# Designs tried in a protein design chat: VHH binders against CTO1 family protein C17G9.12c. Part 22

Target 1, 274 residues: CTO1 family protein C17G9.12c, of Schizosaccharomyces pombe (q9uue0)
Amino acid sequence: MLYIVDFDETITTYDTIHLLAEAVNKPEEWSVISDKYWQEYLAWREALPHSTTLTSYLPLLGGSRYLEEASIKRIEKSQYFSGLSEGALDNIVQLITLRAGFVEFINALVPDLRVSKTIFHVLSVNWSARVIEQTLLHHTDLTADLLCVHANDFDFDTSTNTTNGRILARNASSLLMNSTDKVREFRRIVQTDAVSSPLNVVYIGDSPTDFGCLQISPISILMRSNQKYYDILSRFEDVQLVDISEFPVQKAVPGKKIIYTCSDWCAIQKAFLA
Below, E stands for the ipSAE of ESMFold2; O stands for the ipSAE of ESMFold2 at other seeds; V2 stands for 0.75 times the mean of E and O plus 0.25 times the DockQ between their complexes.

## First folded at step 9 (VHH; framework vhh_7yz9_2)

Design d6 (from s22 with D61S; at its last look DockQ between E and O 0.89; V2 from the best seeds 0.71)
Fold by ESMFold2, look of step 9:
Structure d6 (fold): chain B 274 residues (1-274), chain A 120 residues (1-120)
Amino acid sequence: as target 1 above (274 residues)
Amino acid sequence: QWQLVESGGGLVQAGGSLRLSCTASGFTFSNYAMGWYRQTAGNEREWVAFIGTAGDTTYASSVKGRFTISRDNAKNTVYLQMNSLKPEDTAVYYCATHRYYGSGSYFDYWGQGTPVTVSS
């Protein structure tokens, strides 16, 4: 099994990205960045046409890349994230809570990970691959050699041992900013790690940045972090949402992508590791 | 702890005006951008207007030139002045906070809504 898994609100209980901005503790400066992003986001959202299929919706989501690029450029120009120490980042790790059942699920998987019977990747638009890695290493039996995190990361100035204000791709061909970027990296992971058995791929995510990967993965799981995302997918004519307790569905409806749903990792463990 | 309370809705004739208010408590209001949204029965909530922490505004195309969003940080209040009202402006109006945290991370907090009816 090749697991490719989102981090925020899929592995974690709550979004963790806000902790990065708050660790700098310059809320007025962040407000300027936030305002400009929201103005662009709302203009983009207003211009989106209505979609009745996930297939037609995904290219529209891809149109958001310029918003995220503009945001990162503003953040880098302002040097907002310059000067964070490793200790400041470690403090963020201590604030993160994992979703029910994840630790048990991943620890049960570790023996198979060690012998390459299964493979585990995190794929995230988060800005700190370091925080993701340290969170997983701190809370689980995972070791660094069993885990690959594909995300963005803060760059460090070696002369000061602090962040230098830049955000770079980590284990990815370019920055990970939206659903299209996640699909690009999903395909790279599958090409390198599932050479002889691509039908054993599972993608798990919770939000619109995951919708592209949910469409293309052989096995797709929506973690129900927010009812609005379930509702969006439920309206698409080319999607069939099925509770994970019914895995595996014996007969799919032609023309519809099955996306399994659950609220915690206990349900995933029962379905896959029973 | 957070609270947003809308007021000022009601019945008005087409061509008329209303002023909506939304009063905030439980957070540092001046650090949050604010928005107004509206929803008709059976439809998704739609964005109407945005005001940033520095006072910059933007509007949905359907209301531009007729509606004005403003804020008074001393009163923790955001306003929507609605002029030249049309029957299609009939909806429940909501205020919301806006805070972006990066990488598709958003926080929004919503008021309870105030109904507006514009009669022909």
Scores: ipSAE 0.664, ipTM 0.879, lowest interface PAE 1.2, mean pLDDT 90
Fold by ESMFold2 at other seeds, look of step 9:
Structure d6 (fold): chain B 274 residues (1-274), chain A 120 residues (1-120)
Amino acid sequence: as target 1 above (274 residues)
Amino acid sequence: QWQLVESGGGLVQAGGSLRLSCTASGFTFSNYAMGWYRQTAGNEREWVAFIGTAGDTTYASSVKGRFTISRDNAKNTVYLQMNSLKPEDTAVYYCATHRYYGSGSYFDYWGQGTPVTVSS
């Protein structure tokens, strides 16, 4: 099994990206950045046509890319994230809570990871691959050789050993900002690992940045972090939402993509690891 | 504990006015952008107005020129002044906080809502 898994609100109970901004502890400066993003987002969202299929919805989500690029450029120009030490980033790890059942699931998987019967990747729009890596290494039995994180990361100034204010891609061809970026990198991971080892591929995510990967993965799981996202998917004519307890579905509806749903990793372990 | 409490809703004749209030507690109000939304049964919440932390405002096209959002940071309160009301403005009105944290990552906290009915 090739697992490609979102981090925030899929592996973690809550979003962790906000902890990055809070570690800088300049909330008034962050508010300026946040306000400009929201003004642009709301204008874009108001103009968005209503969509009845996931297939037609995904290109509309991709249309937000310039908003995300503008935000990152504002953040970099302001130098908001300049000056964070490795230790400051590592201290965020102790604030992160993992979703029920994840530690048990991944630790049960480690023997198969060591012999390459299973492969595990994280694919995330998060801005700190370091925080993702340290979270997984400190809370689970994973070792660095069993884990590959595809995300953004803070760049470091070697002369000060602190962040230099830039955000760059890590283990990805370019920045990961939206659903289309995650699909691009999903395909790169599958091309490398699934062709060489014909494992079945499962994608697990919780939010609209995952919807492209949920559409194209052979096995797709929505972690129910927020009822709003479930409701969006449930209205699409080309999607069939099925509780993971029914995996694998014996009677699929023709023309619909099956996306399994669950609220925790205990349900995934029961479905896949017996 | 975060709280957003809307008030000021009620029944009003078409062409009339109402002022909605939303009082916040449990967080640093001045650091959060605020919005007003409205919802009718069976429909998604519709964005109405936005006010940033520095007081910059934007409005949905359906209410521009008729509604005014404002905030008073000393009172931890956001307001929606609704003038020239139409029956189509009938809805439950919600206030919300907005905070962006990154690509596809945001936080919103919602009040319980206050109903507004505009009669012909």
Scores: ipSAE 0.650, ipTM 0.876, lowest interface PAE 1.2, mean pLDDT 91
ESMFold2 (binder alone), look of step 9: mean pLDDT 83; pTM 0.840

## First folded at step 10 (VHH; framework vhh_7yz9_2)

Design p1 (from d1 with G35A; at its last look DockQ between E and O 0.96; V2 from the best seeds 0.85)
Fold by ESMFold2 at other seeds, look of step 10:
Structure p1 (fold): chain B 274 residues (1-274), chain A 120 residues (1-120)
Amino acid sequence: as target 1 above (274 residues)
Amino acid sequence: QWQLVESGGGLVQAGGSLRLSCTASGFTFSNYAMAWYRQTAGNEREWVAFIGTAGDTTYAKSVKGRFTISRDNAKNTVYLQMNSLKPEDTAVYYCATHRYYGPGSYFDYWGQGTPVTVSS
């Protein structure tokens, strides 16, 4: 199996991106960034047409990329994230909890990872690949050689050994900001790892940034982090939501993409590793 | 515990005015942008107006020029002055906080709503 997995609220219990801004602890300065994002987001959202299919919905989501680009530019111009040490980022790791069953699932997978019988990637719009990596290395039996994280990351100033305020892509061709960006990198991962190893591909995610990958992956799993996202997908005419306990579905509905659903990693382990 | 409590709703004739209030408690109100939304039965919530922490405002097209959002940080209160009301403005009105922390990372809190009915 080639696993490509979202981080926030898929592997983790809660969103971890907010912890990055909170670690800087300049809430009034962050309010300026947040306000401007919301002004732009609300204007964009008001102009969106309604969609009855995931296929027609995904291009509309792609239109949001400029909101995140503008946000990153404001963050970089203000230097909000400048001056964080590696230790400050590592302290964030101690605040992160993992979703039920993930540690057991990944630790059971490690023997197959070591012999390349299976492969595990994280694909995330998060701003700190370092926090993702350190979280996984701290809480699981994963070692750095078994893990590949595709996300954004803080750049470091070599003269001070602290962050320089920039957010850059890590193990990705460009910044990862929305569903379209995740699809781009999903395809690059599959092309690299599926060429010489005929692994089947599983994508696991929880939210709209994952919807593109959920559509195109041979096996797609929605982690039910928020009922709102389940409800959005359930309304689409070209989607069939199926509880993971029924994996693998023998008879697919023509014209519909099967997306399996679950609430924790115990269910995934039972379906794939039992 | 965070609370947002809307008030000021009611029945009004078309062409009339109402002023909605939303009083916040349990958090640092001045650090949060505030917004008003409205919802009719069977439909998703529709954004109406937004006010940032610095007092800058923006409005949905359907209400611009008729509605005014304002805030009083000393009273932890956001207001919606609704003038030239139309039957189409009939809805349950909600106040909300908005805070963005990154792609897909939103921390929003919602009030319980106050009904507004605009009769012909």
Scores: ipSAE 0.823, ipTM 0.920, lowest interface PAE 0.6, mean pLDDT 92
Fold by ESMFold2, look of step 10:
Structure p1 (fold): chain B 274 residues (1-274), chain A 120 residues (1-120)
Amino acid sequence: as target 1 above (274 residues)
Amino acid sequence: QWQLVESGGGLVQAGGSLRLSCTASGFTFSNYAMAWYRQTAGNEREWVAFIGTAGDTTYAKSVKGRFTISRDNAKNTVYLQMNSLKPEDTAVYYCATHRYYGPGSYFDYWGQGTPVTVSS
């Protein structure tokens, strides 16, 4: 099985991206960045047409990329994230709680990972691949050689061994900012691993940045982190939401993408690992 | 304990005016942008107006030129002056604050709402 998995609110109980800005603790400076984003976001959101299908909704989500790109440029120009040590980033790991069943699931998977029967990737819009990596290495039996994280990361100044204020892509062709970017990298991961071995592909995510990958993956799982995201998907005419306990569905509804749902990793383990 | 408390709603004739207030407590008000939303039964909340921490403002098309958002940081209060009211403005009005932290990483806090009825 090729697992491609979102991090925030899929592996973790809560969003962890906000912890990055809070660790710098310059709230007045962050307010300027946040205000500009929200002004642009509200104008963009007001102009969006209503959509009744996931297929028509995804291009609209893709239109948000410029908002995130503009935000990163403002952040870099202000040097907001300059001067963070590796230790400061590692301290954030102590604040992170993993969703029920994930540690058990991934530890049960490790023997198959070592012999390449299974492959595990994290695919995230997070700004710190380091925080993702350290969280997983700290809490699970994963080792660095078994872990592949595709995300953004802070760049480091080698002379000070602190962050230099830039946000760069890590194990990705370009910055990961929205659903379209995740689809791009999802396809690159699948192309690489389809050449190396024949594995069925599972995408697991929780939120709109995952919706593109949920649409195209052969097996798609929505982690129910927030009822509003379930509600959005449930209203689309081309989506069928099915509890993971029914995996695999024998009679798909024609014209609808099956997306399985669950609330924790225990349910995924029962469905896939017995 | 974060709190947003709206007041000033009521019944008004078409063409009339109302001034809504939203008083904040439990956080550093001057560091947060504020917004007004409105909601009619069976519909999603609709954004109305936004005011940043520096006082810059943005309005939804449906209210631009008729509504004015303002803030008084000394009183921890955001206002919505609603002029030239139409029956279509009838809704429950909500005060909110939002904070962006990265892609898909948002903080939202909402008031309890204050009803506004505009009679024809």
Scores: ipSAE 0.815, ipTM 0.915, lowest interface PAE 0.6, mean pLDDT 92
ESMFold2 (binder alone), look of step 10: mean pLDDT 85; pTM 0.863

Design p2 (from p1 with G104N; at its last look DockQ between E and O 0.84; V2 from the best seeds 0.66)
Fold by ESMFold2, look of step 10:
Structure p2 (fold): chain B 274 residues (1-274), chain A 120 residues (1-120)
Amino acid sequence: as target 1 above (274 residues)
Amino acid sequence: QWQLVESGGGLVQAGGSLRLSCTASGFTFSNYAMAWYRQTAGNEREWVAFIGTAGDTTYAKSVKGRFTISRDNAKNTVYLQMNSLKPEDTAVYYCATHRYYGPNSYFDYWGQGTPVTVSS
């Protein structure tokens, strides 16, 4: 099984990007950056046309690139994230809580990961691949050689050994900001790892940045982090949501993509590792 | 604990006006943007208006020119002045804020709502 898994609200209980901003501890400066993003996001969201299918909805989600890119450029120009040490980033790990059952699930996979019977990747729009890696290494039996994180990351200034205020892609061809970017990198991961190993591919995610990968993955799981996202998918004519306890569905509904749903990793473990 | 309490809803005739208030407590109000949303039965909450920490505003198309959002940081209060009301403005109105920022960000703190009915 080739697992490709989102981080925030899929592995973790909450989004963790705000913890990165809090580590800088300049809330008035952060609020100025945040206000501009929200103004642009709300205007963009309000202008979106109606969609009745996931297939027609996905290109519209790709239209968010300009506002997500503008947000990162504002952050870089302001130098908001300049001056963070590796230790400051590692301390964020202590503030992160993992979704129920994840640690048990991943630790049960480790023997198969060591012999390449299973492969595990994280694919995320987060801004710190380091925090993702340290979270997983600190809380699970994973070792660095068993884990590959595809995300954005802070760049470091070698003269100060602190962050230099830039955000760059890590293990990805370019910045990861929206659903289209995740699909691009999903395909790259599958071409690299599934061609040399005939593993079934599972994508697990929780939110609109995952919707493209959920559509194209052979096995797709929605982690129900927010009822709003379940409701959005449930209204699409080309999607069928099925509780993970029914995995695998014996007869597919023609014309619909099956996306399995669950609320925690215990349910996934029962379905796949029983 | 973060709290948002709406008030000022009620019954009003079409073409009339109504002023909603939302008082915040438990956080540094001046550091957070505020928004109003509304909801009719069986539908998702619909964004209505936004005001940033520096007072910059934006509005949904359906209310632009008729509604005005404002804030008073000294009173920890956000307002929605609703003029030229139409029957389609009938909804439960919620004030909202967010603690989190980033891709897939959403408003995650809400009041309990205040109902507004616009009769013909």
Scores: ipSAE 0.592, ipTM 0.844, lowest interface PAE 1.7, mean pLDDT 90
Fold by ESMFold2 at other seeds, look of step 10:
Parts: C-alpha cells; structure tokens; sequence
Structure p2 (fold): chain B 274 residues (1-274), chain A 120 residues (1-120)
C-alpha cells in the first residue's frame, strides 16, 4: 500500500501554519500580512461560479495560484520568518496534537514500512517540512528513513543557523500552494514508487487542496475535519461519498468517483488493518 | 475562549435600515480581521463583508454600495450598517473571525447569529 497523506487537519487535529506565525511573535506584522491574504481570498471565493461536478470544480480551484503566490512573496519580502532557530521550530512540535487513532495506525504500519511492503508519504502545502517531520518522529515509532515529506520548508542561513525568510519547495519540483500543485507531486510520487512496485495507492486528505488528489487516487479517503468540505463534495454529481466502514465497495455507481469518509484514524485502521 | 456576540437584528420594512453589532472577547480584537456572513434556511452561509485590522473593507457584490462594515477597536466591536434593505437580505447574520490560515480556509470562529427580516 502506498499511502500519500495530507498533514494539517488530516494527521493533526487543527491547522498548524498559525503556530509558525506565532513562533515569530510579531502579531501586528502578521495581522497586516494576514489581512491582505483574506481580502484576496474572500474576493476570489465570492467570484467562483457554481459547480455541480468535482471535475468542473477542480480547474476553478487552480485559479487560487495568484493569491497564494502573492501571499508567499509578501511574506518573503517582509522577512517575517527570518531569524527562527531550529530550536524555535522544534518547540512548535510540542504544541501540535494529532487526530485520534493516527499514532496507533502509523505504529501498526512500521513493521511493513521497514520491509517496504508499505510506503508512507506526507504531501502538504504547509510551510515547514521540518515541523511536519519532527512532529511525526516525536509522536510515533517512525524513524527518519521510513518517512518522506513533500511540502514547503523554511530556508536556512548557514552562517547564523536561522531561517533566512525564504520559503522553498522540499522534495517537490516547485512550491506546493493549491490542489493543482498537490496533483503534480502526487503523480511524481506514484511514478517513482508505484510504477517500480505494484502497490495500491491511497490518498487521505480533508480539504479543497486535496480534492484533485482525491479524484485521481485509486483509493481516496476524506477525513471529515470540517462538515463544510463534506457538504461540498456531497453535492457533486460525479462523487459518491461512502463511509470507510463499507470499504471496499463492490458495486460503484458508474460515472461517480468513490471517496471514502471517516472522522478519525481508528476507522481507517479497522478498514485496512487488523 | 474566543467569543463573538451579535446583536441589533429585527424586523424592518423594505428600503429601511438596520445596524448590527458584534462584540468580541477572549482575544486581541485589534489583531484580527472581521467578517459578516448571512444564511437563509436550507442554504450555505454567504459572505457579506470584510474589514481588516487597518480598516480596509471588501464587500460581496450583492451588498456593495448598500452595506458598510466598520469597527471600533476600543469597544472590541464590529458593525454592519445595512441600508436600502431588500426582502432578499432576510437572513440570520453572523460575525466571524479566523485563527487558521491557508488555501480555501474558512472563518473558524462564529457568533450565534442575529436574525434580520425585511418585509416586502
């Protein structure tokens, strides 16, 4: 089984990007950056046309690139994230809580990970691959050799051993900002690991940045982090939402993509593992 | 904990005006943008207006020119002045703010709402 898994609100209980901003402890500067993003995001969201299918919705989600890219460029130009030590980033890990059942699920996978019967990747638009990696290493039996994180990351100034204010891609061909970017890197992971090995591919995510991967993955799981996202998918005529307890569905509706749903990792473990 | 409390809703005739208030507590109000949303029965919440920490505003097309969002940081309060009201403005109005940041994020802190009815 090749697992490709979102981080924020899929593995974690809540979004963690705000913790990165809080570690800088310049809330007035962050407010200015955040205001501009939300102004652009709300204008973009309000202008989206109604979609009745996931297939027609996905290109519209790709239209967010300009505002997500503008946000990162604004952050870089302000130098907001300059000067963070590795220790400051590692302290954030202790503030992160994981969704119920994840630790048990991943620890149950470790024996298969060691012998390459299973492969585990994280794919995220988060800004710190380091925080993702350290969170997983701190809370689980994973070791660094069993984990691959594809996300953005803070660049470091080697002379000061602190962040230099830039956000770069980590284990990805370019920045990961939206659903289209995640699909790009999902395909890269599958080409490398699944073409070389006949493993089934599972994508697990919770939000619109995952919708592209949920459409294309052979096995797709929506973590129900927010009822709003379930509701969005439930209205699409080309999607069939099925509780994970029914995995695997034998009689899929023609023309519909099955996306399994669950509220925690305990349900996934029951469906996929003993 | 973060709390938002709306007030000022009620019945008003078409063409009339109403001013909604939303008082915040549990966080540093001046550091967070605020928004108003509205919801009719059986429908999704619809964004209405946004005000940033520096006072910059943005409005949904359906209310632009008729509604004004404002804030008073000394009172931890955001306002929605609604003029030239139409029957289609009938809804429960919610104020909202956010802690989460990222693509396709939604506001994650909400008041209980204040109902507004516009008679035609």
Amino acid sequence: as target 1 above (274 residues)
Amino acid sequence: QWQLVESGGGLVQAGGSLRLSCTASGFTFSNYAMAWYRQTAGNEREWVAFIGTAGDTTYAKSVKGRFTISRDNAKNTVYLQMNSLKPEDTAVYYCATHRYYGPNSYFDYWGQGTPVTVSS
Scores: ipSAE 0.593, ipTM 0.840, lowest interface PAE 1.6, mean pLDDT 90
ESMFold2 (binder alone), look of step 10: mean pLDDT 85; pTM 0.862

Design p3 (from p1 with F107M; at its last look DockQ between E and O 0.96; V2 from the best seeds 0.83)
Fold by ESMFold2 at other seeds, look of step 10:
Structure p3 (fold): chain B 274 residues (1-274), chain A 120 residues (1-120)
Amino acid sequence: as target 1 above (274 residues)
Amino acid sequence: QWQLVESGGGLVQAGGSLRLSCTASGFTFSNYAMAWYRQTAGNEREWVAFIGTAGDTTYAKSVKGRFTISRDNAKNTVYLQMNSLKPEDTAVYYCATHRYYGPGSYMDYWGQGTPVTVSS
């Protein structure tokens, strides 16, 4: 099984990206960044046409990439994230809690990970691959050789061993900012690992940044972090939401993509290990 | 702990005016942008107006020139002055604040809403 998994609110109980900005603790400076994002977001949102299918919705989501790119440029110009030590980033890890059942699920997989019968990747729009990696290494039996994180990361000034204020791609061809970027990197992971190994591919995510990967993965799981995301998907004419307890569905409805749903990793373990 | 409380809604004749207020508590109001939204039955909330922490304003096309958003940081209050009201402005009006922290990382707080009816 080739697992490609979102981090925030899929592995973790809550979003962790906000912890990065809060660790700097300059709320008035962050307000300027946040205001400019929302000004652009509201203009973009007002112009969106209505969609009744996931297939037509995904290109519209892709159109939002410029909002995140403009935001990163403002963040870099302001140098908001300059001067963070590795220790400051590691301290954020102590604030993170994992969703029920994840530790047990991953630890049960470790023997298969060691012999490459299963492969595990994290694919995230988060700004700190380091925080993702340290969270998983701290809380689970995973070791660095069993884990691959595709995300953004803070760049470091080697002379000071602190962040230099830039956000760069890590284990990705370019910055990961939206659903389209995740699809790009999902395909690269699959081309590398699934072509060279006959593994079934599972994508697990919780939010609109995952919707593209949920559409294209052979097995797709929505972690129910927020009812509004379930509701969005449930209204699309080309999507069928099925509780993971029904895995595997024997016959799909023609013209609809099956996306399985669950609220925790215990349900995933029961479905895949039984 | 955060609260947004709208007031000032009611019945108004077409062509008339109304001013909505929204009082905030539980956070440092001056550090947060504020917005007004409205909702008609069976539809999703639609954005109406935005005011940033520096006082910059932006309006939805349907209300530009008729509505004015303003804020008074000393009173932790955001206002929506609605002039030249039309029956299509009939809705429940909500104030909100939003915080962006990165891709897919948002915090939203909403008021309870105040109904506005514009009669012909």
Scores: ipSAE 0.790, ipTM 0.903, lowest interface PAE 0.7, mean pLDDT 92
Fold by ESMFold2, look of step 10:
Structure p3 (fold): chain B 274 residues (1-274), chain A 120 residues (1-120)
Amino acid sequence: as target 1 above (274 residues)
Amino acid sequence: QWQLVESGGGLVQAGGSLRLSCTASGFTFSNYAMAWYRQTAGNEREWVAFIGTAGDTTYAKSVKGRFTISRDNAKNTVYLQMNSLKPEDTAVYYCATHRYYGPGSYMDYWGQGTPVTVSS
């Protein structure tokens, strides 16, 4: 089984990206960044046409990429994230809690990971692959050789061992900013790990940045982190939401993509690792 | 905890004016942008106006030139002055704050809404 899994609110109980800006502790300076983003976002959202299918919705989501590019340029120009130590980032790890059942699930996979019977990837728009890696290594039996994280990361000045203010792609062809970017890297991961067939690929995510991968993955699981995301998917005419307890579905509705749903990793373990 | 409380809604004749207010508590109001939305029955909430922490404003096309958003940080209050009201402005109006922290990382807080009816 090839697992490709979102991090924030899928593996973690809550979003962790906000902890990065808060660790710098310059809230008035961050308000300038946030204000500019929301002004641009609201203008973009107002112009967005209504969609009744996931297929028609996904290209519209792709149009948001310029918002994140503009934000990263402002952040880099202001040097907001310059000067963070590895210790400052590791302190963020101490604030993170994992969703119920994840530790048990991943620790049950470790023997199969060691012999490449199962493969586990994290695919995230997060700005710190380091925080993702350290969180997983701290809380689970994973070792660095069993984990591959595809995300953005802070660049470090090795002479000072602090961040230099840049945000770069890590294990990805370019920055991961939206659903379209995640689909690009999802395809690259699947191509690279050809040992698994397409029917043995599982994507697990919780939010609109995951919607492209949820559409294209042979097995797709929505972690129910927020009812509004469930509601968005439930309205699409080409989507069928099915509780994971019914995995695998014996009778699919023609013309609809099955996306399984669950609230924790205990349900996934029961369905997959019986 | 964080609270946003709207007031000032009611019935007004077309062409008239109404001023909404939204009082915030539980957070450092001056560090957060504020927005107004509105919602008619059976529809999604629709953005109306935005005001940043520095006082910069933007408006939805349907209200530009008629509505004015403003804020008073000393009173933790955001206002929506609605002039030249039309029957299509009839809606429940919501105060909100949003904060961006990165791709897919947003914080949203909403008030309970205040109804506005514009008679023709």
Scores: ipSAE 0.785, ipTM 0.906, lowest interface PAE 0.7, mean pLDDT 91
ESMFold2 (binder alone), look of step 10: mean pLDDT 87; pTM 0.870

